# VH-VL binders against Probable Brix domain-containing ribosomal biogenesis protein, part 14

Target 1, 155 residues: Probable Brix domain-containing ribosomal biogenesis protein, of Methanococcoides burtonii (q12zb3)
Amino acid sequence: MLITSSRKPSANTRTMCKYLASFFNCKYMTRGKMGLIDIVSLCENGLLMVVGDYHGSPGSIMFYDSHGVELLSIHLSVFYPDGYKYTPLKALEPSINGDGELFNLLSYYLDIPEGECYYDSKCLIASDDHLEFVYLDNMLFRLNIKNYRKMVMSE
Short names: E, the ipSAE of ESMFold2; O, the ipSAE of OpenDDE; V2, 0.75 times the mean of E and O plus 0.25 times the DockQ between their complexes.

## First folded at step 6 (VH-VL; framework fv_flanvotumab)

Design d3 (from b6 with heavy chain Y54N F103L; at its last look DockQ between E and O 0.60; V2 from the best seeds 0.00; counts 0 for: pae E 5.1 > 2)
Fold by OpenDDE, look of step 6:
Structure d3 (fold): chain C 155 residues (1-155), chain A 120 residues (1-120), chain B 108 residues (1-108)
Amino acid sequence: as target 1 above (155 residues)
Amino acid sequence: QVQLVQSGSELKKPGASVKISCKASGYTFTRYAMNWVRQAPGQGLESMGWINTNTGNPTYAQGFTGRFVFSMDTSVSTAYLQISSLKAEDTAIYYCARGYSWLRKPFDYWGQGTLVTVSS
Amino acid sequence: EIVLTQSPATLSLSPGERATLSCRASQSVKSYLAWYQQKPGQAPRLLIYDASNRATGIPARFSGSGSGTDFTLTISSLEPEDFAVYYCQQYYDWPPYTFGQGTKLEIK
């Protein structure tokens, strides 16, 4: 997977991209002046994640395949726990758990195995209402889901 | 058999310090967070915070910053609560309790509690 | 911070009677709600977790129900050893998890 942002992203959006890249052990590419099609052409694993900026904060996550076809769009807001500070994460293999349609979709597209969270793991807890990113039994941040739209069925 | 065994009762004067221990057994110490709960005489349960037993990172609830310090020693599967500059209002029973920091699980095992009395 | 409010503050009943204790959350905690029993001079003991699951070794007369903001602990037929203080706790919000103020179940 390749991660990038919308054009002219805020510092908050850039930070989110870095965290997501660290969490999923994938590459974050700065958007710059590149068009979406140009970035899609650089996608190696067939999945592009675009983090959209909304008034100075991450406001959306959109998934595209290697051909530039939209697969999933999520509108969201971000919650950071008190004392939040960006820290590079260890190169652990993430797991996912939760329930709901969004959980199923993310499990499929991200190709992350289902599993229980532990103190020594990266864990994505997914529901239709929120995505919680946990590292070493600490929540890094939570994405509150406003709505989402799928274009392709999973499975 | 999961057990949490705390140190004995303490009698301290105002301004002194106390360090309570909570020794865990019967499970992998670093797989569960350790929570601390205060109960003043005749009052309810009050969450003080918790410590990540894998990283050693403590998190303190509002009102429990500054004079309260969580620590641990993984080699002996023991968590510690230190209270400095003790006040009369610190008189309470302090419990350690096993849980998780974010896995959303209840406190399934508790220590027997440690009474700390602060009196001049 | 999610606030849990328990009611009644005190409940006076006789052995054999049915006890109903309430816990209300200031906002939804889904089903992440636990009940604890505390007897004098003892540590709290986990009774119910995830709103309706009995912890290991807990008698069948104890049951929990509810979701969202309103929860209930029911003791179908009180035994003498059931007279104690009961606390609810939410573990939905960011830790540390908060407790209700407690309900004292006393013998009439």
Scores: ipSAE 0.024, ipTM 0.686, lowest interface PAE 5.0, mean pLDDT 91
Fold by ESMFold2, look of step 6:
Structure d3 (fold): chain C 155 residues (1-155), chain A 120 residues (1-120), chain B 108 residues (1-108)
Amino acid sequence: as target 1 above (155 residues)
Amino acid sequence: QVQLVQSGSELKKPGASVKISCKASGYTFTRYAMNWVRQAPGQGLESMGWINTNTGNPTYAQGFTGRFVFSMDTSVSTAYLQISSLKAEDTAIYYCARGYSWLRKPFDYWGQGTLVTVSS
Amino acid sequence: EIVLTQSPATLSLSPGERATLSCRASQSVKSYLAWYQQKPGQAPRLLIYDASNRATGIPARFSGSGSGTDFTLTISSLEPEDFAVYYCQQYYDWPPYTFGQGTKLEIK
C-alpha cells in the first residue's frame, strides 16, 4: 500500500500520513502537484490511500486500486489523546479487530490479519463509528466516522 | 496468584497530602494499566483514570486533573496515587484495579482499598 | 459521558430465588459491559465481562445478557453469599469509563 495526501496538506494531515505509513509499514509519498492518475501509477498493483485535508485537519481517507477505481471513501474527524506529534513506530505486523460493515471492508482491502489486541501490538480497532489506532496499548489517534461510501458495481 | 495490596488507611486534616501505594504481584506489572477508582461514603464507584505501566503515562478522568497524581515504580511493581491539598470531600475509599489503558477490557483484579478520612 | 442506570435500586429476595438485575446505557456500548459484585468492607469482584462471559472462578448461577443499551445480570438460584451490591461498568468509551449507581441485593 502507498499513502499520500490531498494537495497542499496541513501539518496535521502530513503528521497523520506519517503515522499511518508507520502503522501499516508502508510508504508515505508527498502529493506535490500530481493528479490522481499520476500517483496511482506509482502503486504497482497495490492499494492507494489518500488522506484529505479539511480546515487544517484530516477530514477524509479514500482508497483506490491500482487502476484508479475508488474502493472506499470515509469522511471523518480526528481525535488525538496526546496531541499532534509523530514518532516512528516499530515495524510490528498490524492486526484489525472490531465489527460492522466498515470493519469488514477494511479487513478485506487492507489484507491484514484479524486478531486480538495486546499490550505489545499494533491494532486497528474498527467499527462504523470509529477507527482507533492503538500501539503498545497507547492510542495514537481515533478517527470519528461521519459517513462512508463504497463504490462497487458488479454486473 | 494475581494480587494488589494497598497501603493502610489514613486520617488527615484539610490541606494535607496523602500518597497511596498499590503493590502488584503474580503478573508482569508492565503488561496491564493500573486504574484508580474512588468510592465516597455510601456512594457508588467513580473511575479516576489510569497509568499506562509500559509508558508511564497517566490519564485522568474529568475532575481529577488538578490535585491527583498517578505515578509508579516498576522496580517494585508498585503504582501510586497522590492527593494534595486534601478537602473533606476527598474522604473516600480509593481502589487500584488492573486493566488496560486504551484496549477495551474490564478491571479483573482489585486492591483491598485504602480509606482516606479528611476531618478537622 | 455515557450514563449507566441500574434497576431496581434494591432487590429483596430469599435464598433459592432467581434474581434479575438491569443496566441501561444512555447510548450504545455494544458488548463492552461488565458486572461487579461488592460485599460490605470488600473490593468489587469481576463477575461478567463483555456482557455475557463469566470471569475466572465465577459460579455458573451467574449469567449476563444483552447488547447495545440494555443489559441483564441473572443469578439463577441465590446462595447466602450472593447478597451484596452489584455494579455494571461500560468500557466502550473514555473518558471516563463509567459505573452504574448499583443495585443492592438483600435478604428478605
Scores: ipSAE 0.139, ipTM 0.696, lowest interface PAE 5.1, mean pLDDT 88
ESMFold2 (binder alone), look of step 6: mean pLDDT 92; pTM 0.936

Design d4 (from b6 with heavy chain R31S Y54K F103L; at its last look DockQ between E and O 0.05; V2 from the best seeds 0.00; counts 0 for: pae O 6.5 > 2, placed apart)
Fold by ESMFold2, look of step 6:
Structure d4 (fold): chain C 155 residues (1-155), chain A 120 residues (1-120), chain B 108 residues (1-108)
Amino acid sequence: as target 1 above (155 residues)
Amino acid sequence: QVQLVQSGSELKKPGASVKISCKASGYTFTSYAMNWVRQAPGQGLESMGWINTKTGNPTYAQGFTGRFVFSMDTSVSTAYLQISSLKAEDTAIYYCARGYSWLRKPFDYWGQGTLVTVSS
Amino acid sequence: EIVLTQSPATLSLSPGERATLSCRASQSVKSYLAWYQQKPGQAPRLLIYDASNRATGIPARFSGSGSGTDFTLTISSLEPEDFAVYYCQQYYDWPPYTFGQGTKLEIK
């Protein structure tokens, strides 16, 4: 998977991209002046994650396939635990846990193992209400879900 | 076989400090978070927060972000709660409890509790 | 924060009777609810987790049910040792994970 941002991201959005890239052990590429088609052409794993900026903060996460088809779009706000600052993450393999439709969609598209989460892991805890990114039983941040939309098959 | 043994009761004057210990045995100390719970006289249970025993990172509930400090010493499998500038309202039993904090797990083992009494 | 309200505050029953204790959450906690027993002078003991699962070593007379906002602890036939204070706890959402105020189960 490749992670980038909307054009001209705020510092907060850039930081979120770095957290996500470190969590998923994948690349973050600076958006620059590139359009969607240009970025999609650089996707090696066939999945592109775009973190959108809204009024100086992360406001959305969008997933595209290798052909530029929008697979999932999530509108959100961010909660940071008090006093937390970015720390280096070990390259542990992440897992996903949770319930609900958004959990099922993310489990499918991210292609990471489902299972019980432990104190010594990277764990994405997903539901229709929030996405929680937990590293060694520390919450890095929580995404509070406003709404989301999934692709409709064109068959 | 899992056991959490806390330090003994404390009688303190207002303005003093206290440090409560919670020694773990029967499991790998760094495999679970250590939680702290307060119970004032005749009152219910109040979660104070936890310390991540792998990283040493504490997380405090609102209302406990000032005079309360969680710490640990993994070499002796012990968690600590330090309370500074003690007030009469800090009179309570303080429990340590084993669990996870962000992973939605209950507290499965508890220490016996440490009574801290603050009076002049 | 999520508030848990237990009812009744005090429940007076005799050994052999069935006890039913209620815990209501101010918003959904799904099934992330535990029940604890606390006897005088003792630490709390985990009875039920994830709404309905008995913890290890807990007698079969203890059962839990419910989801969302309404939860029940049932003791099918009270033993003398069951007279204690019972607390529910939600661990769905921080800050903070919270306890109910307790139900005192006392001998009639």
Scores: ipSAE 0.061, ipTM 0.688, lowest interface PAE 6.1, mean pLDDT 88
Fold by OpenDDE, look of step 6:
Structure d4 (fold): chain C 155 residues (1-155), chain A 120 residues (1-120), chain B 108 residues (1-108)
Amino acid sequence: as target 1 above (155 residues)
Amino acid sequence: QVQLVQSGSELKKPGASVKISCKASGYTFTSYAMNWVRQAPGQGLESMGWINTKTGNPTYAQGFTGRFVFSMDTSVSTAYLQISSLKAEDTAIYYCARGYSWLRKPFDYWGQGTLVTVSS
Amino acid sequence: EIVLTQSPATLSLSPGERATLSCRASQSVKSYLAWYQQKPGQAPRLLIYDASNRATGIPARFSGSGSGTDFTLTISSLEPEDFAVYYCQQYYDWPPYTFGQGTKLEIK
């Protein structure tokens, strides 16, 4: 997976991209002036995550396939716990747990195993209402989901 | 040379269980998903679901939950389909087929199929 | 669930003739459509992927076209070995991917 942002992202959005890249052990590519199709072509496995800026903060996450077709759009707001400070994460394999449709979608697209959170892990807790990113038994941040739209039908 | 080789034909009684194997070779097993497809006699192809060979997570299509279990053993590059509490309507040829985890791609390689006959 | 409907159910033709098979999706699948050939006693074989790309080793007489909801498999000049059942499959939807009900191409 490749992670990038919308054009002219805020510092907050850039920071989120770095965190997500560190969490998922993926590459963050600065958007610059590149078009979406150009970036998609650089994806090794064909999955592109685009973090959208909204009024100076992360406001969306969009997934695109290797053809540039939109797979999933999530509109969100970010919550940082007190004492938030960006720190590079260890190269641990992340796991995901939770329930709901969004959980299923993310589990599929992110290609990470289901698992329990424990003190020395990267863990994504997913529901239809929020995504919690946990590192070493501490919540890094939470994405509060306003709404999401899938571009494929579910069974 | 990519190959999927399935276990041989099975004859079972109603209520019994069967476990079909699909051994992959010629490629990295964990880089591709494995799909299962059922074909009843004289009928079309039915997608049963798939297993993510990297994460081990199975996904079952509607109608294939409960009695059907996908599993795998990465050490031998083999995927398994287990059917419990067999019924006469489970009589079919079962195929494993190579696919992709999240990528939108077709099934490019297939096993030769395994006939399961359920008869009293 | 995206439903694929193939037509005709059975197509009777002679060697050398042109065959045209249809696959219609209940909603757009973009170009994420494949065609498979299945001969009696054999596993399906991938013929066409992404609506119009021939798989490796597939003769040039096979071609696929279409996008969105309407797709066509064409065999320009039928060979004796081409008489089989043909299935379309969409892989746009959430997996597992769905198949059409099949078209039987039989010798007249």
Scores: ipSAE 0.015, ipTM 0.635, lowest interface PAE 6.5, mean pLDDT 91
ESMFold2 (binder alone), look of step 6: mean pLDDT 92; pTM 0.939

Design d5 (from b6 with heavy chain A33S S101T F103L; at its last look DockQ between E and O 0.04; V2 from the best seeds 0.00; counts 0 for: pae E 10.9 > 2, placed apart)
Fold by ESMFold2, look of step 6:
Structure d5 (fold): chain C 155 residues (1-155), chain A 120 residues (1-120), chain B 108 residues (1-108)
Amino acid sequence: as target 1 above (155 residues)
Amino acid sequence: QVQLVQSGSELKKPGASVKISCKASGYTFTRYSMNWVRQAPGQGLESMGWINTYTGNPTYAQGFTGRFVFSMDTSVSTAYLQISSLKAEDTAIYYCARGYTWLRKPFDYWGQGTLVTVSS
Amino acid sequence: EIVLTQSPATLSLSPGERATLSCRASQSVKSYLAWYQQKPGQAPRLLIYDASNRATGIPARFSGSGSGTDFTLTISSLEPEDFAVYYCQQYYDWPPYTFGQGTKLEIK
C-alpha cells in the first residue's frame, strides 16, 4: 500500500501519514501537485490511502484501488494521547481487531490478519466509532469516526 | 455509572462444576477486557487471565490453562468463569475486573466477588 | 514473570500518623504500577495508577511515587477507614500482570 495526503497538508497531517506508513510497513509519498491519477500510477501494491487535511489536522482517510476506484471514505477527527510524538516504529506485522462494519471493510481492504493485541504487537482496533492504533501496548492515536461511505450501494 | 455484578456464592463438592457470571453495565462492554482474579482464603490476589470482549478470545495465566474457561455473552454484557472438576484448593473468592486488552492500564472497576467453597 | 515484593508485611500505626508502604519489582516496570486498597469482605479499590496518579474519588492524603523497580505509597495522615490491606500491581508486561503479596495496615 502507498500512503499520501491531500495537497498542501499541514504538519500534523504529514506526521499522521508518516505514522500510518510506519504502522503498516509501507511508503509515504509527498503529494505535491500531483492529481489522483498520477498518484495511483505510482502505487506499488495496488492500494492507495489518502489522508485529508481539515483546519490543520487529519480530517479524512480515503482508499482507492490500483485503478483509482474509490473503495472507502472515512471522515474523522484525531485524538492524541498526552506526550504524542512521532517516532519510527519497528517493522512488526500489524493485526486488526474489533467489531462492526468498518472493522470488516478495513480487515478486507488492508489485507492484514485478524488477531489479538499483545505487548509485542502492532494492533489496529476498529469499530464504527473509533480506529485505535496501538503499538507495544501504547495507543499512538485514535481516530474518532464522524461517518464513512463505502463505494457500493445495495438495492 | 460502571458496575460489575457477580453471581452469588457457591457450595460444591469435589468433582463438580461451577459457572460464575459477571454482568457489566454503564459502559460499552466490548471496549474493555474482562479479567478474572482469584483470592484464596487469607491470601493475596492472583491474576487468572482475561477475555478479549471484542473477539471473545480468552487468555489464561500459567496454571489456569486446564479446568478454567472464560466465556462471554455480549448480548447481555456478561462474562463467565467456568471451573470444572472442582478441587478443595479451588476454594476462593473469584473477582471479575475491568481492564484493557491493548493499553497498559490497571483494573479500574471490580465485581463484588463470588465465593466458591469446595468441601466434601 | 515480574515479581512484586511489598514491605513491610504488616504496619501497625495509629490514626493521624503517616504511613509509608513499599513495592519493589524484580525488573523495571517503568511507571506501570498501581496501588489497590482492600477492606475485609470487599473487592479491591484502585487508589493510584501509573505510579503517581490518583484515581477518581481518592482523597488527597493518598500519594504514590517511584519508577523502575522501587515504588512507594504514602498516606499522609491516617483516617480510621484507611486500615486495610494494600496491594501493588504491575501492568508493564504480560503474562501475567502480577500483584504484590500485600501490606496489612492495622491499628496499633
Scores: ipSAE 0.006, ipTM 0.488, lowest interface PAE 10.9, mean pLDDT 87
Fold by OpenDDE, look of step 6:
Structure d5 (fold): chain C 155 residues (1-155), chain A 120 residues (1-120), chain B 108 residues (1-108)
Amino acid sequence: as target 1 above (155 residues)
Amino acid sequence: QVQLVQSGSELKKPGASVKISCKASGYTFTRYSMNWVRQAPGQGLESMGWINTYTGNPTYAQGFTGRFVFSMDTSVSTAYLQISSLKAEDTAIYYCARGYTWLRKPFDYWGQGTLVTVSS
Amino acid sequence: EIVLTQSPATLSLSPGERATLSCRASQSVKSYLAWYQQKPGQAPRLLIYDASNRATGIPARFSGSGSGTDFTLTISSLEPEDFAVYYCQQYYDWPPYTFGQGTKLEIK
């Protein structure tokens, strides 16, 4: 997976991209002036995550396949726990757990195994309402989901 | 190893009903879609629709509404196709095939097919 | 609905010859195109996915090409076991996915 942002991202959005890249052990590419198609062409494993900026904060996550086709659109807000400070994460293999349609969508797109959270793990807890990112038994941040749209038929 | 095993051949009279089973093994049943494909004698493949094995929601292709019902039993990893009020033109081989619920992917595994013959 | 049209309807060739099968879509399906092989009395088998990727266990003599609306399945040198019916399928549109009407590859 390749992670990038919308054009002219805020510092907060850039930080989120770095965290997500660190969490999923993937590359964050600075968007610059690159077009979406150009970035898609750089995806090695066929998945592009675009973090959208909304008024100075991360406001969306968009998933695109290797052909530039939109797969999933998530509108969200970010919650950071008290004392939050960005720290590079160890290169652990992340796992995902949870329930709901969004959980299943992300499980497929992110291609990470389903599993429980342990004290020495990276764990994504996914529901239709929020995504919690846990590292070493501590929540890094939570994405509160306002809404999402799938672009492939699931029902 | 992924396998889809369908129930045996059926011989029915017009107006009767038939229920075909497709038992999945070797993978998590609720993480992949189950698709149904019909093939009349000497004809091509025709998509009938699919069932979301996670939600249980069926989707029927045009021409396959009304008399056709997709269902499933997750406890035994089995999908079902029921056809009611059978007609002679329903004579065909019916296939179940594994797909992906949330991704654009082709059908990678198929059942062996079930022949349904409708004759008076 | 995206319609797939295969040509020719029937292709008669001898072992060792090159086979070229065509599949045309009524509108662009990008690279979301698969090819299936079906032998008499058997279920279809996935040959090619994403227009040009061979499925697991598929011999190298099978190759797929194309994008958008025009796609080709090529068998470089026919083996006796290759004589069958071939179907293309698009999975760009929302399910249920549509098939071409098939090309019958028969022995001359």
Scores: ipSAE 0.029, ipTM 0.672, lowest interface PAE 4.5, mean pLDDT 91
ESMFold2 (binder alone), look of step 6: mean pLDDT 93; pTM 0.945

Design d6 (from b6 with heavy chain F103L, light chain Q27E D50G; at its last look DockQ between E and O 0.69; V2 from the best seeds 0.00; counts 0 for: pae E 6.0 > 2)
Fold by OpenDDE, look of step 6:
Structure d6 (fold): chain C 155 residues (1-155), chain A 120 residues (1-120), chain B 108 residues (1-108)
Amino acid sequence: as target 1 above (155 residues)
Amino acid sequence: QVQLVQSGSELKKPGASVKISCKASGYTFTRYAMNWVRQAPGQGLESMGWINTYTGNPTYAQGFTGRFVFSMDTSVSTAYLQISSLKAEDTAIYYCARGYSWLRKPFDYWGQGTLVTVSS
Amino acid sequence: EIVLTQSPATLSLSPGERATLSCRASESVKSYLAWYQQKPGQAPRLLIYGASNRATGIPARFSGSGSGTDFTLTISSLEPEDFAVYYCQQYYDWPPYTFGQGTKLEIK
């Protein structure tokens, strides 16, 4: 997976991209002046995640396939726990837990196995209402889901 | 078989300290959080907080900061609760219970409890 | 902090009768609600998790229902060993998880 942002992203949006890249052990590519099609052409794994800026904060996550076809769009807001300070994560394979349609979709598209989470693992807790990113005993951040739209069903 | 075995009853005077142990067996100790729950005589269950058994990082609930210390020894799969400057109101049964701090799960296994009596 | 309120405080019934215990949350906890049984002199025992799932070894006469803010524990036909105190617990909020104040189920 490749992660990028919308054009002219805020500092908050850039930070989120770095967090997500670290969590999923993937590359964050700065958007610059590149068009979406140009970025899609650089995607090697067939999945592009675009973090959209909304008034100075991350406001959306959109998934595209290697052909630039939209797969999933999520409108969201970000919550950071009080006192949280970013720390680089170990290069561990993340696990996903949760329930709901969005959980199933993310498990499929991100190719993250459903499994039990441990302290020494990266854990994504997914529901239709929120995504919680956990490492050790700390919640790194939570994405509150306003709504989402799927274009392709995953089974 | 998952088991949590706690140390025996304690009788202490006000101002003293007590250290309760909770020995875990039957599972990987460092993969589950250890929670502590207090129950005063004739009262309900009260969550005190938990300890991350991987990092040793404790988290205390409101009202349980200062005199209460969670610790652990991974070499013997044991969690500890230390209470200093004991007060009469600390008289209660203290339970350790297995759970998760990073995942929404209930407390599935409990210790048998340790009675701490604080009396002059 | 999510507050759980159980009702009634005390429930007096006879063996063979149906028991219905309530637990209300101050805000939605989805289905992240557990029920515990505590007998005198014993540690609490997990009965129900996820609002409606029986824990291992729990008899079929115990059932849980509800979602959001209103939950119910039902014992279809009371056995003598079922007379105890029952606690609900939410584990939707970030730990520490909170308990209800308990319902005492006593023999009439």
Scores: ipSAE 0.295, ipTM 0.790, lowest interface PAE 1.4, mean pLDDT 92
Fold by ESMFold2, look of step 6:
Structure d6 (fold): chain C 155 residues (1-155), chain A 120 residues (1-120), chain B 108 residues (1-108)
Amino acid sequence: as target 1 above (155 residues)
Amino acid sequence: QVQLVQSGSELKKPGASVKISCKASGYTFTRYAMNWVRQAPGQGLESMGWINTYTGNPTYAQGFTGRFVFSMDTSVSTAYLQISSLKAEDTAIYYCARGYSWLRKPFDYWGQGTLVTVSS
Amino acid sequence: EIVLTQSPATLSLSPGERATLSCRASESVKSYLAWYQQKPGQAPRLLIYGASNRATGIPARFSGSGSGTDFTLTISSLEPEDFAVYYCQQYYDWPPYTFGQGTKLEIK
């Protein structure tokens, strides 16, 4: 998977891209002036994640396939726990746990193991209400879900 | 067979300190947080906080930031609770309990408890 | 902080009777609620987790129900060993995961 941002991202949105890249053990590439087709061509037939900006903060996460088709679009706000300091993330394999439609969609598209999470791991805890990013039993941040849209299969 | 075995009862005078041990067996120690729970005589259960057994980082509930220190020795799968400057109000049974914090799991195994009595 | 309120404070019943214990949360904890049993001189024991799932080795006479803010522990036919103190715990929002104040189930 390749992670980038919308054009002209705020500092907070660039930081979120770096956190996500560290969590998922993947590359973050700065958007610059590139259009969607240019960025998709760089993801080597893999998944593209685009973090969108809203009033100086991360406001959306969008997923595209290697042909530029929008698979999933999530509108959200971000919450950071007070009092915890960021530490470098080990390259542990992430897993996903949770319930609901968004959990099933993310489990499928991110292609990471689903099931019981372990205390010594990276764990994405997903529901239709929020996404929690947990590393070694510390919540790095939570994404509060406003709404989401998925690709609809045509008949 | 998961087991948590705590050190024996302690009788202390005010101003002393105590260090309670909780030895874990039957599971991978660094895979679960170790929680500490206080129960004063005739009272209910009060969560004191926990230690991350992978990083060694303690987290204390409000009201337990000060004289209470969580620590561990991974080589012997043991967690510790140290209480300094003991007061009569510290008289209680102290339990260790296995669990998680942010992974939303209950406390599934408990130590037998350690009674600390502080009297003049 | 999410406050759990248990009722009644004391429940006096005889062996063979049905016990119903209540736990109310100050805000929704979804289904992240556990029940513990504590006998005199012993550590608490996990009975129910996820509001309704029995922990390993817990007899079928123990059952839990509810979601959101209102939860119930039911003991269908009391055995002599069931007379103890029962605590509910929420593990939805940290810190802290909180306990109710307890319900004492005593022999009439």
Scores: ipSAE 0.046, ipTM 0.651, lowest interface PAE 6.0, mean pLDDT 87
ESMFold2 (binder alone), look of step 6: mean pLDDT 93; pTM 0.941

